# VH-VL binders against Vitellogenin-1 (vit-1), part 11

Target 1, 170 residues: Vitellogenin-1 (vit-1), of Caenorhabditis elegans (p55155r1310to1479)
Amino acid sequence: SVCKVQKNQIRTFDDVLYNTPLTTCYSLIAKDCSEEPTFAVLSKKTEKNSEEMIIKVIRGEQEIVAQLQNEEIRVKVDGKKILSEDYSAHQIERLGESDIVIELPEGEVRFDGYTIKTQLPSYSRKNQLCGLCGNNDDESTNEFYTSDNTETKDIEEFHRSYLLKNEECE

## First folded at step 4 (VH-VL; framework fv_cosibelimab)

Design s11
Fold by ESMFold2-Fast, scan of step 4:
Structure s11 (fold): chain C 170 residues (1-170), chain A 119 residues (1-119), chain B 112 residues (1-112)
Amino acid sequence: as target 1 above (170 residues)
Amino acid sequence: EVQLVQSGAEVKKPGSSVKVSCKASGGTFSNYVISWVRQAPGQGLEWMGVIIPIFGTANYAQKFQGRVTITADESTSTAYMELSSLRSEDTAVYYCARGKYRGSYFDYWGQGTLVTVSS
Amino acid sequence: NFMLTQPHSVSESPGKTVTISCTRSSGSIASYYVQWYQQRPGSAPTTVIYEDNQRPSGVPDRFSGSIDSSSNSASLTISGLKTEDEADYYCQSYDSSTHWVVFGGGTKLTVL
């Protein structure tokens, strides 16, 4: 199952496509919402009028942040910039000048600054996922579940429930 | 302006537990990390642990593993630190501090909570 | 599992420059960011340097930080010393394998 975030649109793990532009505040894209979370994927825009994104992956106890700087991907692990020769030590692979893969406990996140693809295998954590990518329950409906597990048909309410507002973002 | 506001001073007996709160006001801690740092009278700063509220997991310094529990309630923007099996050596000012990521600098500190452990 | 070692105290005259060292016992000092905090009596600490050599808004440019890999140490340098610089100074770093934050023992700065 694959969830894709690109061009102000999200295609969920259950293949539901909807429009929701990201903001300069982080939004929770996908998370292991089981009793013992193993990962979370968050993203935000670099600026209001851009489709360029910054990605944050929390994997176990590491925080990985990646974004484009001068048209090449720059990666920080636990706040420190790392060079590409150190990527493999952190289970990160460079596929091109601006294309990386970050390994998850089961699956991977692919990022190029404009597209996020989160891929989980068939034995993924179905019905334990939350976030804008959906719950991966093999059901496609117009009902969405907010962070409080409340059903809504309002995409803006759905997105707002996974938006991490702070004083540094819009 | 962002403030971290901690609960008031506590006087506890040896062997008891104490739970200190830290509430973010004027901002949020959902996409930040919250650490707890203590300082015994006349001594230096000692890191106890950190929580990532959106992830729900905490990491603790080895000295405090088994005695400290750090939790967070995102709905109230409040972090908690509970220290059990108190000894007189646990008498200290306890601070909460906000960071942008694990190992980052702390951009805001609470005012501190004095915990006195005496019989 | 590591320690950060600072001198217990340093003193210098107003207008002079002082340097406070912070030495890492294991692992490379350059592998993780080093921060520096200032603490005055009765107050919580405040950041004077973060990420090795960056200054927060409001911290004057006479505060600077540096890393020396050969001695496995970080340094905080304060030039043009003023009486209001009297405080305890703490370095802090990290280890991702343990997720531990460690503070140095602290240095008391007196401006005579």
Scores: ipSAE 0.059, ipTM 0.693, lowest interface PAE 5.9, mean pLDDT 87

Design s12
Fold by ESMFold2-Fast, scan of step 4:
Structure s12 (fold): chain C 170 residues (1-170), chain A 119 residues (1-119), chain B 112 residues (1-112)
Amino acid sequence: as target 1 above (170 residues)
Amino acid sequence: EVQLVQSGAEVKKPGSSVKVSCKASGGTFSNHAISWVRQAPGQGLEWMGVIIPIFGTANYAQKFQGRVTITADESTSTAYMELSSLRSEDTAVYYCARGKYRGSYFDYWGQGTLVTVSS
Amino acid sequence: NFMLTQPHSVSESPGKTVTISCTRSSGSIASYYVQWYQQRPGSAPTTVIYEDNQRPSGVPDRFSGSIDSSSNSASLTISGLKTEDEADYYCQSYDSSTHWVVFGGGTKLTVL
């Protein structure tokens, strides 16, 4: 199954479509919420009025940040910029000048600066996912679960529960 | 203003455990790296480990692997460092310190917690 | 495992320039950022240089950082030395393969 984030809209793993603009604060898009988390995907806008995003993928204990700079994807691993020839050493594949794939333990994240696609096997981690992409429980419902496992139908409440506000963002 | 406030000084016997807390305020907690760094009297800084609370998983320096446990409680914005099997050589000031990511500089430090291990 | 080696102590007169080195034993110094911290007696450390050569707000431009790949070292340079610069200075770097943060052994700066 695939979760897609693009143009202020999210299509969840369970194929629920809803509108929610990202902010300049990171939002938790998808995370392995099992007893031993293996990954998390976070994203934010580069600027308040931009559709351009920055993605942060945390895979095991490695932090990968990617964004467009001068129309090209630039990647940092654990805070340090890496060259494209080093991408494969970090299980990252460059598909084009502005398009990359980051491998997850089970699945992958594809990013081009404007669209995030997170793909996981449909049988994988059922009911152990959390974030704006939903819980991947193979049930399409109007109910969302906040970061504290409270059911809600309020999209703004749902998004706020996964929003990581700090002094650097708005 | 961002502030890290640590629990008070402790005196422990060899073989016991100590658990030090670090409460963050004035900023965000979940997406920052919280490291623990100690300094024995008259000695240098020694990194012990780090947690990024949103993951819930910590990484430890080899020297402390197996006897240090770092945890975080996002609901109270508090990180904890528990050190077991204490030895007199563990007498030190223990600091928590915040970074934006692992390997980043530490932008805020706690005031330090003196742990004295004596019999 | 890697180590960061600093001189134990350095001293210099007020107004002069001092340079403190930080040599990496394994792996390239240029592969990971180097930070520098200042610690005065009884206080927690404060950052004077981050990401090789950047200064936090409020740190005077007398403080600068550099990387020398040929010697596998980072350097902290303090120009126009003042008595208030007396402190212990620590470099710090990282290795992503182990996820370890490592501090140098520290350098005591005396202004005399």
Scores: ipSAE 0.007, ipTM 0.541, lowest interface PAE 8.5, mean pLDDT 84

Design s17
Fold by ESMFold2-Fast, scan of step 4:
Structure s17 (fold): chain C 170 residues (1-170), chain A 119 residues (1-119), chain B 112 residues (1-112)
Amino acid sequence: as target 1 above (170 residues)
Amino acid sequence: EVQLVQSGAEVKKPGSSVKVSCKASGGTFSNYAISWVRQAPGQGLEWMGVIVPIFGTANYAQKFQGRVTITADESTSTAYMELSSLRSEDTAVYYCARGKYRGSYFDYWGQGTLVTVSS
Amino acid sequence: NFMLTQPHSVSESPGKTVTISCTRSSGSIASYYVQWYQQRPGSAPTTVIYEDNQRPSGVPDRFSGSIDSSSNSASLTISGLKTEDEADYYCQSYDSSTHWVVFGGGTKLTVL
């Protein structure tokens, strides 16, 4: 299954397409919401009216942040800037000028600064996922589950439940 | 403005446990790393462990493995540090501190909680 | 698994420059960011340098940080010393393989 975030739209793991603009605050895109979480994917816009994104991937206990800077993807691991020659040591691969793949325990995240694709195996983590990419339950309905696991049809309430606001973002 | 407010001073007997709280206000809680750092009288800073509330996992310094438990309640924006099997050597000021990520600098510190362990 | 070693104390006269070192026992000092904290008696620490050489808003430009890979150490340099610079200074770094945050032992700065 694949979840895609691009141009203020999200196509969930269950193939539901909906409109929800990201903000300059991080939103939780996808997370292993089991009792022993193994990953989380978060994203935000670089600025209010941009389609350019910053991605944050938490994998085990490691934090990876990537964004476009000038013409290239720049990657930080646990806040330390790494060069492309060190990417493979962190299970990160560059596939082109500005395209990277970050390995997850079961799957991968592909990012180019404007598109996020999170890919998981077909039978993995069903009903264990949470976030804006949905719960991967093989049911395509107009119901969404918030961060406190309540059902809603209000996309704004759904997004707000996964939004990590702070004093510097909107 | 961001504040970390800790629970008040505690006096404990050897062998007991203490649980200190750290409530975050004025900013986001879930996407930051909350560390616990202690300082014995006249001594240096000693890192005990960290939790990232959004992930729900904690990491501990080897010295405190098995005695310390760090938890977080996202609904109340509160982190907790529980230290068990207390000894006189655990007498210290205990700080919570916020970082952007696990290895980050600490941008805000709690006021500190004095824990005194004596018979 | 690693230690950060600082001198116990340093002293210097007002107006002069002092440098406090922080040496990493294992792993490269350059692989992870180094922070520096200032602590005055009765207070929680405050950050004077973060991410090797960055200053928070409000910290004077007399404070600077540097990394020396050849000696596997970081340094905090304070120029134009003032009496209000008297404090304990701590370096701090990280290791992602253990997920440990480590502080140096601290350096007491006296301005005489």
Scores: ipSAE 0.007, ipTM 0.568, lowest interface PAE 8.8, mean pLDDT 85

Design s18
Fold by ESMFold2-Fast, scan of step 4:
Structure s18 (fold): chain C 170 residues (1-170), chain A 119 residues (1-119), chain B 112 residues (1-112)
Amino acid sequence: as target 1 above (170 residues)
Amino acid sequence: EVQLVQSGAEVKKPGSSVKVSCKASGGTFSNYAISWVRQAPGQGLEWMGVIMPIFGTANYAQKFQGRVTITADESTSTAYMELSSLRSEDTAVYYCARGKYRGSYFDYWGQGTLVTVSS
Amino acid sequence: NFMLTQPHSVSESPGKTVTISCTRSSGSIASYYVQWYQQRPGSAPTTVIYEDNQRPSGVPDRFSGSIDSSSNSASLTISGLKTEDEADYYCQSYDSSTHWVVFGGGTKLTVL
């Protein structure tokens, strides 16, 4: 199953499509919400009215941040900028000047600055996922569980529960 | 401006536990990591562990695994470090420090908390 | 599991230049950023260099950082030494594969 984020829309792992623009604060896109999380995918807009995003992938204790600079993807691992020749050593694959794939423990994230695709295989942990991509439980009605594990039909409440707020957030 | 304010000095007996707090003023630290670093008298800086509030989980240096617990309460913008089974060699100044990313660069430091372990 | 090794002490006269080294025992020094912290007695550390060679606002341009891959070391250079530069200096780096933040042992700078 695949979750896709682009153009102010999210298509969840259970194929529910909804409208929710990201902000300049990180939103939790997908996360292993078990007792000991193994990964998290977060994203934010580069600026208020842009469709361009910055992605942050936390894999175990490693932090990967990627964004476009001069129309080329730039990657930092644990705060250190790395060259494309070092990507494979960090389980990152470059598919083009602006397109990368980041390996997850079970799956991958593909990013080009404007689209995020998170793919988890069918044997991945269902019902332990949370975030804006939904819980991947193969039931569309369960897609809107807030971070407090409360079901809601209000998309704005759903998004706010996964938004990491700061005073400069737009 | 970010400011990290730590709790006051403590005197503890061997075998007891101590819990030190670190309050960030003005904001949450969900976008940042909070590390704990100690310094024994006349010694260098020693990293103990880090918490990233996004996960609600902490990671610890091997030397302290099993004795240290780091937690965070985002509603009060406060991180805590609890060290158990205290020994005289745990006498040190304990600092909290904020990282701009996963525990690697410390842009702000707390003022330090002196913990003295004596009989 | 790596160590960062610094000289225990260094001294120089006012107005001169001093360099403090930080050598990594395992893995490449260039693979992860190096920071440098200054600590005066009774005070918390403050950052003088971050991300190998960047200065925080308020830090004089007399402070500079560099990386030398051939010796697997980082260096902090302070030119135009002033008595107020007397302090302990610590380098710090990280290794994501071991999930360890490591500080160097510290260097006491004396301005004579």
Scores: ipSAE 0.012, ipTM 0.570, lowest interface PAE 7.9, mean pLDDT 84

Design s19
Fold by ESMFold2-Fast, scan of step 4:
Structure s19 (fold): chain C 170 residues (1-170), chain A 119 residues (1-119), chain B 112 residues (1-112)
Amino acid sequence: as target 1 above (170 residues)
Amino acid sequence: EVQLVQSGAEVKKPGSSVKVSCKASGGTFSNYAISWVRQAPGQGLEWMGVIIPMFGTANYAQKFQGRVTITADESTSTAYMELSSLRSEDTAVYYCARGKYRGSYFDYWGQGTLVTVSS
Amino acid sequence: NFMLTQPHSVSESPGKTVTISCTRSSGSIASYYVQWYQQRPGSAPTTVIYEDNQRPSGVPDRFSGSIDSSSNSASLTISGLKTEDEADYYCQSYDSSTHWVVFGGGTKLTVL
């Protein structure tokens, strides 16, 4: 299963496409919401009205942040910038000048500065996922689960529940 | 304005447990890692462990594995550190500290809590 | 698992410059950020340098940090020493593979 985020649109793991504007505050895109979370994927816009994004991947205790800087992907691990020659030591692969793949315990996240693709095995994490990518339950539906695990049909309420906001969000 | 406020001093007997709290105000509690660092009298800083509140899971220094438990309550923006099987060597000032990059940079520190272990 | 080694003490006269080293025993010093904390008696530590060489607001430009990959060390340099700089200084770094935060043993700076 694949979830795709681009241009204020999200195609969930269950292949539901909806429109929701990301902000300059991080939103939770996908997370292992099992009893022992193994990963989380967060994203925000670089600035208001930009299509360019910053991605944050939390994998166990490790934090990976990636964004475009001077037309190239720049990666930080636990706050320290790393060179592309060190990517493989952190289970990160560069597939082009601005394309990277970050390995998850089961699956991967692909990012190019504008598009986020999160791929997870369909048999794994079903009904254990939360976030804007949905719960991967094999149902194509317009019903969504908020961060409180409450079902809603209101996309704005759904998005707000996964927004890590402060007063400076745009 | 970010502030970390810790609970007051404790006097404990050997073999007992102590639980210290750290309440955060200002800023975003869930987006930061909270570490616990102790300092025995006249000694250096010693990292004990960290919690990332949004996950609810903690990671501990090897020396404290099995004796320390770090928890967080996001609804009250409070982190806790519980240390069990206390020994006289555990007498120290215990600090909570907020990590900007998940334990790589501590931008704010609590005022410290003195825990004295004596019989 | 790694250690950060600092000298136990350093001393210098007012107006002079001191440098405190922090040597990493395993792994590259340059692979993870190094921070420096100042602790005066009776007080919690405060940050004087973060991310190798950055100063928080309010820290005078007399404080600077550097990394030397050849000696696998970080250094804190304080120029124009003042009496109020007298304190204990701690370096700190991290390792993502072990998920461990480590502090150096601390250096007592005496200004006299």
Scores: ipSAE 0.006, ipTM 0.537, lowest interface PAE 11.2, mean pLDDT 83

Design s20
Fold by ESMFold2-Fast, scan of step 4:
Parts: C-alpha cells; structure tokens; sequence
Structure s20 (fold): chain C 170 residues (1-170), chain A 119 residues (1-119), chain B 112 residues (1-112)
C-alpha cells in the first residue's frame, strides 16, 4: 500500500484522496504510532505558493532531510550534507538526479522534490500508523482521526492536528 | 520571544534525586530537540542527553546512562531531567537547550538551575 | 567516544585578532558540523557560530569559523577584539553513530 503526497493532495494508504495544501510548517505525513516508534515522515512547502516540498524522515535514531536545490536533490543526515556516493551507507538510493528512495524498517519513501510516496508492504503486520496518510487499516472511510485520536470529518481540523508550528513558519 | 524557563535552585542530600523542568514559551516545542547540559563550578559544559518530544525518544551520554532520565510533556511544552543517586560531584548549573535536530546547534538556552549536593 | 580539545586560555589586546582551535580526537572534524558558543560569567551560553562558519543574526562579522581537515581541527577567529568579547568559548560537535554531542573543554579569552 502506498500513500502519495503531491499537488496539494494526499492519497492515503487506504486509497482516500483529499485536498490539503501543505504549509511552510512541517506536517506529519506518516508515523509508526506504536509505543516504540520506528519511523516518521514529515513534509513542508519550500514557500507558500510553491508545490515544491522538503521531506524529513526520522528512522530509528537518524534524521534525514531532502530537498531540491538547483534542480538536484540534496540530502542531509543529522544536519550534515552528504554526497550521493555516501547515500548507500545511509540506506538511501538515488534513482536519478532528482529522485531518491529512503529505506524504512518495513517499506520505503520515494521523493523527487514534488512527490512523496510512502510504501509499506501489502501484508505488513505493522499496526497503529498515524498521520495525514491515515491508519492503513484497509477500510476506505471519509472519517479521519486527529493526533489526539479524535474522529473528525473536517479536513482542516485533521491537518491542523498533525501540523508542527514553530517560529520559523506560520 | 521564544524562552526556555527552568525551575528554581535545589539543595539535595547525597543519594537523593533531583528533577529539573524546562518550559518552552513564546514558540512551539514538539519538533525541536531538547538537550540537557551541565556545568560544575569553574568547569566546562558537559552534555547529558537529548529528547525529541515529538517521538518521546531520549539518548544519553555514556557517563550518565543509568542515572539520568529525560522526559517531555508536550501538553505543557515542558521537558524534564531527573538525575538519581546524587553525589557531591553533581553540584552544577543544569541547562536545557533547544536544537532544530539532535546534533544541531543550540539556538536557545534556559537560564540554568543550580543544584547543590551537600550534607 | 571522541574528545574536542581547546587551549585553556588565550589573551590579546583590543583591536587585534585571536584564533581559538578545537581539535577532534577521533573521526573527521569535517564529517560533522562544529558550533561555537560564548559564555559570560553568570550567564547561559549563546551561539556565535553554527554549522562550521555561519553567524546567527546579531553576531558581528568579526566572528568567523573555519575547518582544517589536515589538522583535524576547527577554529574560531575574532578580529577587531573588544573588551565585551571577554568570555569563555566552547566548540561543540556530534557523532551520528552514537548520537552523542560533545563540547570542547572551553577557552577563557582575556582582552587587555
């Protein structure tokens, strides 16, 4: 199952498509919300009127940030820029000049600066996913659960519950 | 505008525990790394550990593993550092400090909390 | 398991330039960012240089940072020294394999 973020839209793991423009603040896209989280995927826009995104992947103890600069994907691991020759040491694969895959414990994240695809195996036994990609429970629904596990039909409330506002963004 | 405000000074007996708080105000807390750094009188800065409140995961310096526990309460935007089995050598000013990621520079520091361990 | 070594003290007269070194004992200095903090007596530290050579807003351009891979060290350079620069200066770096932050021992800068 695949969650896709692009063009101000999210298609969840359960194949629900909805409109929600990202902001310049990070939003939680997908996370292992079990008692011992193994990963989280976050994203934000580079600028208010852009479709270009920055992705942040937390994988175990490691923080990976990727974005386009001069039409080339640039990757930082724990805040330090790495060259493409070092990608494999961090379980990152380049597919092209502006396209990368970041390995997760059970799946992967593909990113090209404009599209995020988070893929988990169809027969994954992992439970308790949360974030804007939904819970991957194989139930197609128009009802969403906020970060405090409250059911809502209000997309803005749903997104706001996963928005990480700070002084660097609105 | 952003401030990290720490709890007040403490005087403790050897063998006891101390729990220092660090409340973030004027900005958000969840997506930052909060570190604890101490400084004994006349000595340098010593990193103790870090927590990322969004994940609840903490890492500790080897010297403090088993004695230090760092926690966070996102509902109150407060991080805590608890140090157990106190010794006179633990007398120090304890700082919380904020970074954008776990190895980042610290953009804001708390004012410091003096913990004195004496009999 | 690495250390950052700084000189215990440095001194220089007003208007001159001073350089404080920070040498890494294990691993490459260039593999991780180095930050520099200033601490005046009775105060919490404040950042004067981050990510090797960047200045926070409000820090004068007479403060600069550099990395020298050949000596496995970072340096903080302060030109046009002023009396208000008297402080302790600490370097800091990181190791992603351990997730440990390490500070240098600190350098006391005296301006006379």
Amino acid sequence: as target 1 above (170 residues)
Amino acid sequence: EVQLVQSGAEVKKPGSSVKVSCKASGGTFSNYAISWVRQAPGQGLEWMGVIIPLFGTANYAQKFQGRVTITADESTSTAYMELSSLRSEDTAVYYCARGKYRGSYFDYWGQGTLVTVSS
Amino acid sequence: NFMLTQPHSVSESPGKTVTISCTRSSGSIASYYVQWYQQRPGSAPTTVIYEDNQRPSGVPDRFSGSIDSSSNSASLTISGLKTEDEADYYCQSYDSSTHWVVFGGGTKLTVL
Scores: ipSAE 0.007, ipTM 0.594, lowest interface PAE 8.3, mean pLDDT 85

Design s21
Fold by ESMFold2-Fast, scan of step 4:
Structure s21 (fold): chain C 170 residues (1-170), chain A 119 residues (1-119), chain B 112 residues (1-112)
Amino acid sequence: as target 1 above (170 residues)
Amino acid sequence: EVQLVQSGAEVKKPGSSVKVSCKASGGTFSNYAISWVRQAPGQGLEWMGVIIPFFGTANYAQKFQGRVTITADESTSTAYMELSSLRSEDTAVYYCARGKYRGSYFDYWGQGTLVTVSS
Amino acid sequence: NFMLTQPHSVSESPGKTVTISCTRSSGSIASYYVQWYQQRPGSAPTTVIYEDNQRPSGVPDRFSGSIDSSSNSASLTISGLKTEDEADYYCQSYDSSTHWVVFGGGTKLTVL
């Protein structure tokens, strides 16, 4: 199953489509919400009212940040810029000038600066995923689960529960 | 106006454990990496470990692995460092420090907590 | 796993320039950011240089940082030395393979 984030719209792993503009604060897109989290995918807008995004992927102890700079995708691992020759050592693949794939423990994230596609196996961890991409429970529903596992139909409440505000964002 | 405020000084006996707290205010807690760094009297800075509160998973320096536990409580914006099996050599000032990511520079430091281990 | 080696002490007269080195024992100094911290007696450290050569707001431009790949070292340079610059200075870097943060042993700067 695939979750897609693009143009202020999210299509969840369970194929629910909804509108929610990202902000300049990171939003939690998808995360292993088990007792021992293994990954998280976060994203934010580069500027207010922009469709261009920055992605942050956390895998165990490693932080990967990717964004467009001068029409090319650029990658940092733990805050240090890496060259494309180092990508495979970090389980990252460049598919084109502005298109990369970041490996997850079970699946991958594809990113080009404007679209995020997170793909997990169809038998992936049911009832352990959380975030704006949903819980991947193979039930297409109009119900959303907030970060504290409360069911809601309010998209703004749902998004706010996964929004990480800080002093440098809005 | 971001501040890290640590708990007060402790005097402990050898073989006991100590738990030091670090409360963050005036900024975001969960999005940052919180490290613990100690400094023995007259000695240099020594990194002990880090936690990203949002994930709750901590990483430790090899020297402290098995004796140190770093935790965080997002509801109170507080990180904790617990050091067990205390020895006189553990007498030091213990600092918490904030970074934007693992391995980044520390933009804010706590005031430090003196832990004295003596019989 | 790796070490950062600094001189134990340096001294210089007011108004002069001093340079403190930080040499990495394994891995490239240029592969990871280097930060520099200043610590005065009784105080927590404060950042004077981050990400190799950047200065935080409030740090005067007399402080600068540089990387020398040929010697596998980083340097902190302080020009126009003032008495208030007396402090211990620590470099710090990282290794992503171990996720370890490492500090240099520290350098005591005396201004006389």
Scores: ipSAE 0.007, ipTM 0.577, lowest interface PAE 8.9, mean pLDDT 85

Design s22
Fold by ESMFold2-Fast, scan of step 4:
Structure s22 (fold): chain C 170 residues (1-170), chain A 119 residues (1-119), chain B 112 residues (1-112)
Amino acid sequence: as target 1 above (170 residues)
Amino acid sequence: EVQLVQSGAEVKKPGSSVKVSCKASGGTFSNYAISWVRQAPGQGLEWMGVIIPIWGTANYAQKFQGRVTITADESTSTAYMELSSLRSEDTAVYYCARGKYRGSYFDYWGQGTLVTVSS
Amino acid sequence: NFMLTQPHSVSESPGKTVTISCTRSSGSIASYYVQWYQQRPGSAPTTVIYEDNQRPSGVPDRFSGSIDSSSNSASLTISGLKTEDEADYYCQSYDSSTHWVVFGGGTKLTVL
């Protein structure tokens, strides 16, 4: 299954579509919420009135950040900028001038600065996958679980539970 | 605005364990890396490990793997470092320090906790 | 595994310029950011340079950082030395393959 984040809208792994604009604070898009997490995908807007995003992927112990700079994708691994010829050494593939794929342990994240597509296997993993993309359990639609695994029908409460506010963002 | 406040000094016997706390004042905690760094009297800085609370997992320097456990409680914005099987050479000031990612600079440091191991 | 090697001590007169080196034993110094910390007796360290050459707010422009790939080293340069610059200085870097943060052994700066 595929989760898509684009234009202030999220289509979850279970094909639920809802509207929620990202902020300049990171939001948790998808994460392995098992006892031994293997990945997390986070995103934020570059600025309040932009649809342009920054993506952060945590994979094992490696942190990958990608964003557009001067209309070209720039990638940092653990805070250092890497050149496109080094992407494959970090399990990152450049598909076009501004389109990259970051490998996950089970799946991938595709990013172009405006759209995030996260593809993960669909199987019975209730309570193991969390974030704004949902739990990818291929069951009932319109089920929103907050970061403390409480069911809610309030989109703003749902998003706020996965929003990582700090002193540098709004 | 952000402060890291650590628990007070401890005196321990060899073979015991110690658990030091680090509370992030202001609550800016979950999306940062919290590292533990120690400094023996008159010696340099030695990195012990890190936790990223939003991830829920910790990484340790090889020297401390098996003896150190780093945990975090997001509800209280507090990180903990527990060191077991204490030896006299573990006498040191233990610091917590915050970074934006695992390899980043540390923008805030705790005041330090002196742990003395002797008898 | 890698080590960061610094001179044990360096000394210079007020008003002069001093440079402290930090040499990486394995892997490229340019592959990961280098930070520099200042520690005065009885205090926690404070950052004077981050991400190779950036200064935090409040750090004078007398402090600068640089990377030299040919010698596989980073350098902290302090110009216009003042007595208040006396401290221990530590470099720090990282390796994503081991996920280890490593500090240099520290350099004691004495100003006259």
Scores: ipSAE 0.007, ipTM 0.592, lowest interface PAE 8.6, mean pLDDT 85

